# VHH binders against a6qnr0, part 15

Target 1, 346 residues: a6qnr0
Amino acid sequence: MRLVHLDLKGAPPKVCYLSEIFPLFRALGANGILIEYEDMFPYEGHLRLLRAKHAYSPSEIKEILHLATLNELEVIPLVQTFGHMEFVLKHEALAHLREVARFPNTLNPHKEESLALVTAMIDQVMELHPGARWFHVGCDEVYYLGEGETSRQWLQQEPNSKAKLCLSHMEAVASHMRARYPTTTPLMWDDMLRDIPEDQLSGSRVPQLVEPVLWDYGADLDLHGKALLVEKYRKSGFSWLWAASAFKGATGVNQSLTPIEHHLRNHLQWLQVAGSVPADTLRGIILTGWQRYDHFSVLCELLPVGIPSLAVCLQALLHGDFAENVKARVENFLGISSLEEMSFRR
Short names: E, the ipSAE of ESMFold2; O, the ipSAE of OpenDDE; V2, 0.75 times the mean of E and O plus 0.25 times the DockQ between their complexes.

## First folded at step 1 (VHH)

Design z5 (framework vhh_7zox_3)
Fold by ESMFold2-Fast, scan of step 1:
Structure z5 (fold): chain B 346 residues (1-346), chain A 121 residues (1-121)
Amino acid sequence: as target 1 above (346 residues)
Amino acid sequence: DVQLVESGGGLVQPGGSLRLSCVASGFTVSSNYMGWVRQAPGKGLEWVSDIYSGGSTGYADSVKGRFAISRDNAKNTLYLQMNRLKPEDTAVYYCARGTYYRSSGYPFDYAGQGTQVTVSS
């Protein structure tokens, strides 16, 4: 699969805009969408405090899913359940669930209320996505895990470890999904798993419950390192893996490449990784489009700067390369004479 | 666009001092939660220090009394003064904003590239 990731943090694109870009995604070669709602999801009841003022309504969510169906795009919703919880933990009523009181980013995995909170969030999202075959539970960049007062005390006891703490919460969330939604497979970002030894991974139930998404947005991937990481996950008991690249938002301050060149190289490197691992290892690739707060507030007025990059990257994945004929196809599709003349290449 | 550029790392002998700088652009450091995190070779991320928009500061127990976080609002720059450095302080140090952004092929989405600090004889 080739999924386009929609990061809706801070502002939702209008449904009218999505009605135009979903056909575009399909035309470029996408066959699915990973939707990261954050506070744009219309949470209700005791979770009403999590929704932003201008969040989508339930009827708007249903319209978005209908548009996806019309364009043959598989929808995978994403709910953060561990890290990147600022939109949840910034609220005074929920601040007691922070791992570290000073940081609103990471959920305290020791509290029963923490699991109750994130499973309630999952359940409300699943109610509007009843046919989802996959559901992404986040779990990336769980910064400061183990550094809260409760965790520090817990870690002093043998045989407790930060890896066990991490895997325990992941297992609890994924077990909830598997039990309640037996036809839905949870996904999670792999960064918190990368440094966990094979014996600890295989000793947990996590490999039987989830499919990890290996992300790397660099222009030059460590191909050998990726092969070793894939092998570790396979030996740990994971059945399927996903890759994640970036078509937008993956920039370094000292990069000499244009954004399009950087993202194209990232995708070509992931094609090399895919070619070097056994068949039936990777389900697909997620093209991530990370945004800052204000990016989507003007989507109905402007073409997003990421669309040319997305076109280049999707077509490279679809054709297995970015030869001159593929480049010409992208240029024709975008209505431009040359990719070298694009203003944001500089 | 959000940009954080760390500098000031290097090789230093045990007991020495270094001052790390983080020049921010695209946002105002005084209006945001800011901090320093580090990653030692073969280890996970460790929070080192933070400063809230209101000016309150925090420190990890391992660095308390030795490190000092500060900011210069006119220069839009965050600092970490590191004193009485130990071999255990050897790590890549990252400048972080309270709102995380996914940026590059590095393991974690800090807006900065990090600066290497090596404490050895």
Scores: ipSAE 0.006, ipTM 0.218, lowest interface PAE 11.0, mean pLDDT 83

Design z6 (framework vhh_7zox_3)
Fold by ESMFold2-Fast, scan of step 1:
Structure z6 (fold): chain B 346 residues (1-346), chain A 121 residues (1-121)
Amino acid sequence: as target 1 above (346 residues)
Amino acid sequence: DVQLVESGGGLVQPGGSLRLSCVASGFTFSSYGMGWVRQAPGKGLEWVSDISYSGSTGYADSVKGRFAISRDNAKNTLYLQMNRLKPEDTAVYYCAKDYGRYWSGTSLDYAGQGTQVTVSS
């Protein structure tokens, strides 16, 4: 699969705009979308405090899903359930669920209320996505895990470890999903799993419950290191893996490549990784489009600014390269005479 | 405001040593994990080393046995002792707040201005 990631934090697009860009995604070679709602999802009841003033309505969500269906785009929703919980844990009423009181990033995995909260969020999102085959539960960049008072006390007891703490929460969230939604497979970002030894992963139930998404947005991937990481996950018991690249944002510091060249190179490197691992290992690739944290950003940078990069990257993935004939196809599709006109930014 | 100021880079011959420093301000230094990442000309960011608030350390395979990360919480300072330097260690070295061993991304929100290390014969 080739999924376009929609990060709806900040300035989410109007439904009428999505009606124009979904056909474009399909024409460029995408066959699905990963929707990261954050506070744009219309949470109700005791979760109403989580929704932003400009959140989509339930009818708007249904319209978005209908537009995806019309354009043959599989929809995978994403709900953060461990790290990146700022939109949830910033609320005074929920601050007691923080791993570290001073930081709203990470959910405290020791509290029963923490699991109740994130499973309630999952359940409300699933109610509006009844046909979802996959559901992404986040679990990336779980900063400060193990640093709260309860965790520090728990970690002093043998055989407890930070890896076991991490895996126990992941297992609880994924088990809820598998039990309640048996036709839906949970996805997780892989960074919290990378440093966990094979024997600890195999000893958990996580490999039987989830499909990890291996992300790397660099222009120069460590191809051998990626192959070894894939082998570790397979030996640990994971059945399927996903890759994640970036078509905007996440270009690193002081790079020598233009943004479009950087993202194109990232995708060509992922094609090499895919070619070096066994068949039926990678289910798909997610082209991530992260929002820039700019207090003056009024327009959605994800869609209008990232489209030339998205076109280049999707077409490179679809054709397996970016030779002159593929480049010409992208230039024709974008209505430009040369991609150099788009790459040169001062 | 969070501020990180790296220093200690310079020109050194292969086999030589350098000690990098990073002075932190604007946050409770002792409460955070810290890391070093580097970027060689024309390449992406490479994780080099990290140290937790409790002193647990991690190292990239390329530097393991040659580099040592340490911290002085009384001085709000992070250090990287670099020994047996190789030409391929030539890069701009950045100090990063909240950089843990689980992070392998190419973008850093809290990197400092960096310090240049050049290893040449």
Scores: ipSAE 0.000, ipTM 0.121, lowest interface PAE 19.1, mean pLDDT 83

Design z7 (framework vhh_7zox_3)
Fold by ESMFold2-Fast, scan of step 1:
Structure z7 (fold): chain B 346 residues (1-346), chain A 122 residues (1-122)
Amino acid sequence: as target 1 above (346 residues)
Amino acid sequence: DVQLVESGGGLVQPGGSLRLSCVASGFTFSSYAMGWVRQAPGKGLEWVSDINTGGSTGYADSVKGRFAISRDNAKNTLYLQMNRLKPEDTAVYYCARELYDFWSGYSEFDYAGQGTQVTVSS
């Protein structure tokens, strides 16, 4: 699969804009979207405090899903359930669920209420996404895990470890999904799994419950290292893996490359990784489009670099390369005489 | 060593029903989309139906509304319930495993069983 990631924090696109952009995604070769709602999802009941003032309504979510169906785009919703929980844990009523009291980033995995909170969030999102084949539960960049008082006490006991703590929460979240939504497979970002030894991974139930998403946004990937990591995951019992690249928002960009050149190179490197692993290994690739704090609308962020970059990257994935004929197709599709005539950087 | 073993074929009159089964071994059945393809005498392979790991199903227009595909992951078994059979359904039916090709983004059948003969005789 080739999914476009929509990060809706800060300035979510209006439904009318999505009615224009979804046909474009399909035309460029995407066959799915990963929607990260954050506080733009219309949470209700005891979770109403999580919704932003201008969050989508339930009817708007249904319209978005209808538009995706019309454009043959598989929808995968994403709900953070461990790290990146600032929009949840910033609220005074939920601050007691923080791993570390002064930082709203990470959920305390020792509290039964923590699991109840994130599974309630998942359940409300699933209610509006009936038939979702995959659901992303986040779990990336779980900063400060192990640094809370409860975790410090727990970690003093053998055989407890930070890895065991991490896997325990992941297993609890994924088990909820598998039990309640047996036709939905949980996805999670792989960074918290990368350094966990094979024996600890296989000793957990996580490999039987989730499909990890291996992310790397660099222009140069460690191809051999990626192949070894994939082999570790397969030996640990993971059935399928996903790749994730970036079509915008990269930091530490190579000084000799334009943003579009950087992102294209990232995607070509992922094709190299895909070619180096067994065919029954990678389910698809997620092209991430991370938002950052800005005064600019989503449209302003996408137009100068995002859409041309996405077009280049999707077409390279669809055709297996970015040769002269593929480049010509992108230039024709975007209505430009040459990609070099466009400004791809600030 | 991947093996797919079909059963349930036979001779049936028009309007009748048959239930085909396929027992899989040598791989993690629950991790693969599975399908049925058929070959009528002197003709090429025709896709009949498939079911993915999540249970979503697809059907060829020629069988839609008459056939139902299902799977039992605990038994490593794929099924095809065939109702209101027609002489045109006469074919060897093959159980097949789908392999996702990352490069193309499409699935193709990489393994098929030996087949089971279905004959619909008027």
Scores: ipSAE 0.000, ipTM 0.159, lowest interface PAE 13.3, mean pLDDT 84

Design z8 (framework vhh_7zox_3)
Fold by ESMFold2-Fast, scan of step 1:
Structure z8 (fold): chain B 346 residues (1-346), chain A 122 residues (1-122)
Amino acid sequence: as target 1 above (346 residues)
Amino acid sequence: DVQLVESGGGLVQPGGSLRLSCVASGFTFDDYAMGWVRQAPGKGLEWVSDISWSGSTGYADSVKGRFAISRDNAKNTLYLQMNRLKPEDTAVYYCAKGLYDILTGYSPFDYAGQGTQVTVSS
């Protein structure tokens, strides 16, 4: 699969805009979308406090799903359940669920109320996505895990470890999904799993419950290291894996390439990784489109400014390269005489 | 590589003012949100303030109305103007890059500087 990731933090596209953009995604070669709702999802009842003022309504979500169906785009919803929980944990009523009191980033995995909260969020999202084959539960960049007072005390007891704490919460969330939604497979970002030894991973239930998404947005991937990581996950018991690239967002700390060149190179490197692992290992690739955001959720980038990069990256994935004929096809599709000309449009 | 160098800390009387600076290098400063976090003696880290690439600002309730964050993109420099300082503001203040940068998995503290000590006493 080739999924386009929609990061809806702060200012989500209007449904009428999505009616224009979904046909474009399909025409460029996408066959699915990963929707990261955050506070744009119309949470209700005891979760109503999580809803932003301009969140989508339930009818708007249904219209978005209908538009995706019309354009043959598989929809995978994403709900953060561990890290990146700022939109949840910033609320005073939920601050007691923080791993570290001063930072709203990470959920405290020791509290039964934490699991009850994130499973309630999952359940409300699933109510509006009843046919979802996959559901992404996040679990990336779980900053400060182990640094809270309860975790520090728990970690002093043998045989407890940070890895066990991490895997325990992941297992609880994924087990809820599998038990309540038996035809839906949970996905999660892989960064919290990368440094966990094979024997600890295979000793947990996590490999039987989830499909990890291996993300790396660099222009120069460690191809050998990626192949070894894939092998470690397969040996740990994971049946399927996903890759994730980026078509927009930060290009890292050393920015010698243009953004489009950086993202194209990232995708060509992932094609190399895909070619080096056994067939039937990777489900697909997720082209991430991260919004740079600040404390007020003011957007740094909008999806329309990323479209030329998305077109280049999707077409490179579809054709297996970015030779002159593929470049010409993208230029024709975008209605321009050269991609260099596009670099000055805003 | 990324470097963040803080300065401007020191000893000040309650009610006084200090201006902290952070000179950034090794990345495209204009593309990232920047922030300040602090750690008081014997306590955990506390987010103080942030500023987006476009200049939108946020503040912790404890400092709102007293502190002002700003940036000079031409100089790759982040500032924190601290007014009406209280003994409770005593802490090491750290400059942090990018409150949300998922490209490399970096937390704000992955590129925190060495910090600058602010002591509000007497």
Scores: ipSAE 0.000, ipTM 0.132, lowest interface PAE 18.3, mean pLDDT 83

Design z9 (framework vhh_7zox_3)
Fold by ESMFold2-Fast, scan of step 1:
Structure z9 (fold): chain B 346 residues (1-346), chain A 122 residues (1-122)
Amino acid sequence: as target 1 above (346 residues)
Amino acid sequence: DVQLVESGGGLVQPGGSLRLSCVASGFTFSSYSMGWVRQAPGKGLEWVSDIYSGGSTGYADSVKGRFAISRDNAKNTLYLQMNRLKPEDTAVYYCATHPSYKYGSGRYFDSAGQGTQVTVSS
């Protein structure tokens, strides 16, 4: 699969705009979307405090899903359940669930209320995505894990470790999904798993519950290192893995356009990784498009700026390279005379 | 408010070593996670290493086994010991509080200094 990641932080696209770009995604070779709602999801009841004032309505979410169906795009929703929980933990009512009181980014995994909170979020999102085949639970960049007072005291007792703490929360979240949504497979970003030894991973239930998404946005990947990491995950018991690249993301101060050459090289490197592992290992690749916050530009809509990069990257994946004929196809598709003019930013 | 001043960069031959320093001021250094990110010519920001307030460390796969991050809370100073340097390590190295998302995603970033240039060339 080739999924386009939609990061709805800050300036989420209007439904009418999505009706224009979903056909474009399909035409370029995408067959799904990973949608990261954050506070743009219309949370209700005791979670209503999590929704932004300009959040989508339930009717708008249903319209987005209908548009995806019309364009043969598989929808995978993403809800952060461990790290990157600023939109949740910034609220005074929920600050007691922070791992470290001064930082709103990481959920305290020791509190029963933490699991209740994130599973309630998952349940509300799943209610509007009843046919989801996969669901991404985040779990990337869990900064400050183990640094809270409860964690520090817990870690003083053998055989407790940060890896065990991390895996226990991941297992709890994924177990909830498997039990309540037996046809939905949880995904999670792999960075918190990378340095956990094979024996600890295989000793947990995590490999039986989730499909990890291996992410790397560099222009020059360590191909041998990636192959070893994939082998470790397979030996640990993971059945399927995903790759994640980037077609857009921060590449310097005040960068309004991502360097197309950088992102193209990233995708070509992931194709090499895919070719170096067994055929039944990777389900697909997620092309990530992260929003950039600038203290002067919180309202920037990133999708229109990132479209040329996305077109180049999707077509390179679809054709297995970016030779002159593929480049000409992209130029023709975008209605431009030369990609060089868009990539020369000096 | 937050100030980070990097030093220790320079020109070095492949296989050589450099030690980077970052002097922090304007915040309670011992309470913050600190890290190093780098930017090679024409590339985005790449996360190199981090060290949490409690001392736990992380490293990018490309530098693991060659680089070592450390901190001295009494001196408000962060260090990066770089060994077995490769031409691919050529970049401007930035000291950061609460490092940005790995490999330049830019989702969350607190503060960074002006950087120190590292050039690995024969």
Scores: ipSAE 0.005, ipTM 0.235, lowest interface PAE 10.9, mean pLDDT 83

## First folded at step 4 (VHH; framework vhh_7ubx_2)

Design a1 (at its last look DockQ between E and O 0.01; V2 from the best seeds 0.00; counts 0 for: pae E 21.9 > 2, placed apart)
Fold by ESMFold2, look of step 4:
Structure a1 (fold): chain B 346 residues (1-346), chain A 121 residues (1-121)
Amino acid sequence: as target 1 above (346 residues)
Amino acid sequence: QVQLVESGGGLVQPGGSLRLSCAASGFTFSRYAMTWVRQAPGKGPEWIATIYSGGSTMYDDSTKGRFTISRDNAKNTLYLQMTSLKPEDTALYYCARGYYRGSGSWPFDYRGPGTQVTVSS
């Protein structure tokens, strides 16, 4: 599978724009989308405070799903359940659920209300995605985990550790999903798992419950390190893994490569990683297109600006070509004069 | 200046064995993954095996257990030991720097001219 990540944070595209761009995704070689809602989902009831004023309506979500079906694009929704919870925990009514009282980043994993909150969020999203085969529950960049008062007390009790704390929350969320939606498989970003030893991973239930998404957006990947990480996850009991690259955002400032060059190299490097593992290891790759890194950040480039890069990256994955061959094909397909100049013509 | 030169091919009976060699020069051999690929007439390239700089190996399932990839970093040489050869193994065998998983093109930055292996009675 090749999924295009639709990061809706801060600036959701109009549905009519998606009606034009989804056929393009499919034509370029995508067969799925990962939709990251954040506060653009039409939460209701006691969760209505999570809803941004310009969030999609339920009917708009249903139309987006219909458009995805028409274009043979599998849909995976993403709801954060651990880190990146600022859009939830910024609200005074929910601030008691923070891991560290002064930082709204991370959900306190010890409170029964915390699990009830994120499972209610998942349930509302699943009402609009009832046939979803996968559901991404986030769990990336869980900053300050273990530094809250409850966590510090809990960690003083042997054999408790930050790894056990992290895995226990992941297990609780994934267990809810498996029990309530037995045909839906939870996905999680892998960064919080990378430093956990194999014996602790295999000793938890997480490998039987989730499929991790291994992400790295660099132009130069540690290919051997990635292969070793894949082997560690396989030995830990994870049945399937996913890769994640970036076609938009995540490039930094003052780099020697144009954004498109950076992203193309990132994808070619992931292609090499995929060749270093058994064919039945990776379910697919998610091409991430970051619009906002976190709730309080400024916007990155918007989706339309990223389309030339997405086209290059998808075509490179599909055909395995390098350098000018890929760029020339995309320029011809999109009817543009130069992909490298697109990032400078704003 | 990068050069890869295969040798050790030839005509062999079904069930026989061959050892292919690939002499490398012009780069730091021990730092690169090395790959064997074959191509039969009228077919696309077929990945056989890769050996990484650390010695880890991966094999295509169709030849696993019959073919063994190895390297001698002191001699800058890549090897493919083939046993239990079948007529279906008839192909031109290439060594390549890097790895390949059958994406339909030749993504290797360097490959050799190949050595012919023919398996027939």
Scores: ipSAE 0.000, ipTM 0.101, lowest interface PAE 21.9, mean pLDDT 83
Fold by OpenDDE, look of step 4:
Structure a1 (fold): chain B 346 residues (1-346), chain A 121 residues (1-121)
Amino acid sequence: as target 1 above (346 residues)
Amino acid sequence: QVQLVESGGGLVQPGGSLRLSCAASGFTFSRYAMTWVRQAPGKGPEWIATIYSGGSTMYDDSTKGRFTISRDNAKNTLYLQMTSLKPEDTALYYCARGYYRGSGSWPFDYRGPGTQVTVSS
């Protein structure tokens, strides 16, 4: 699977624009979309608080999903449930659910209400995504975990650990989903799992509940290290893994132009990783296209600016390389005479 | 087991007032957000108000200014003070634990059996 990540933070595309680019995504080799809604989802009830002023309507969401279906793009929704909770926890009414009072990034995992909040968010999103095979629950960059007062006290007691705390919340979220949506598999970013020992991972229920997404956007991946990490996760009990690359939004907080060469290299190296692990290990790859680094950050390069990079990356993945014939194909798709003229070089 | 039991409903004239109560048991009441929801005949569940464990409150626009949600953690009781009642407020009122989870289905994992409120001249 090759999924295009649509990060709706800060600069959400109009539905009419999506209707134009979805066919292109499909033509370029994508067969899915990861939609990170953040404040763009039309949450209902008291959760309307989470909406951006210009959030999509339910009808617009339905239309987007319909367009995706017409173009044979499977949709995976993404809702942050642990880290990157700024769009939720910035609100005074929900501030009591912060791990650390002064930072809206991290949810307090000790509070029952925290779990209730994120599971309600998930349920509302799932309501508009019937039949979703996967649901991404985020759980990346939980920066302040363990630093809250409750966490500090809790961590003083044996055998408690930060890893245990992390896994417990992940398990709770995933368990909710598995119970309520038995045909939907939760996905999680893997960064918080990377340093957790194999025995602790395997001792938790998380490997049986979720599929981790191994993300790395570098142009020079540690191929051997990635292979070892894959093996670790497999040994820990994860049945399927995902990879996540980047086609934009990963080379600077305020990047205006996309360094295509960087992203191409990233994807080619992920291909090498895929080739070095068992064939039934990686389910697919998510081509991330971050719009901004967090809720309060400035914008990265816009989606239209990143389209050439996406084309290059998708076609490289599809063909297994970026030889001259593939390059020519991309140029034809984009209607340009030379890709080099569009490439941003650092 | 989690239990929620509503009371205080009844027949009232337009412009009248009612105070609903919800007795909670089987969980640590003070650690949960609580919500009032109503359902009129032929309509889906309608969110009314939520009170967080932190004490903050939120209201639906249709009832804002007329309804007040509150809680007594020592008594494990949720309240809904209703004033200036209208015929449109006629519905079965439910106490629920947690947040509103969507309109396409019952929005809560736990709710009471409900108490009927009828506003009629």
Scores: ipSAE 0.720, ipTM 0.879, lowest interface PAE 0.8, mean pLDDT 94
ESMFold2 (binder alone), look of step 4: mean pLDDT 82; pTM 0.828

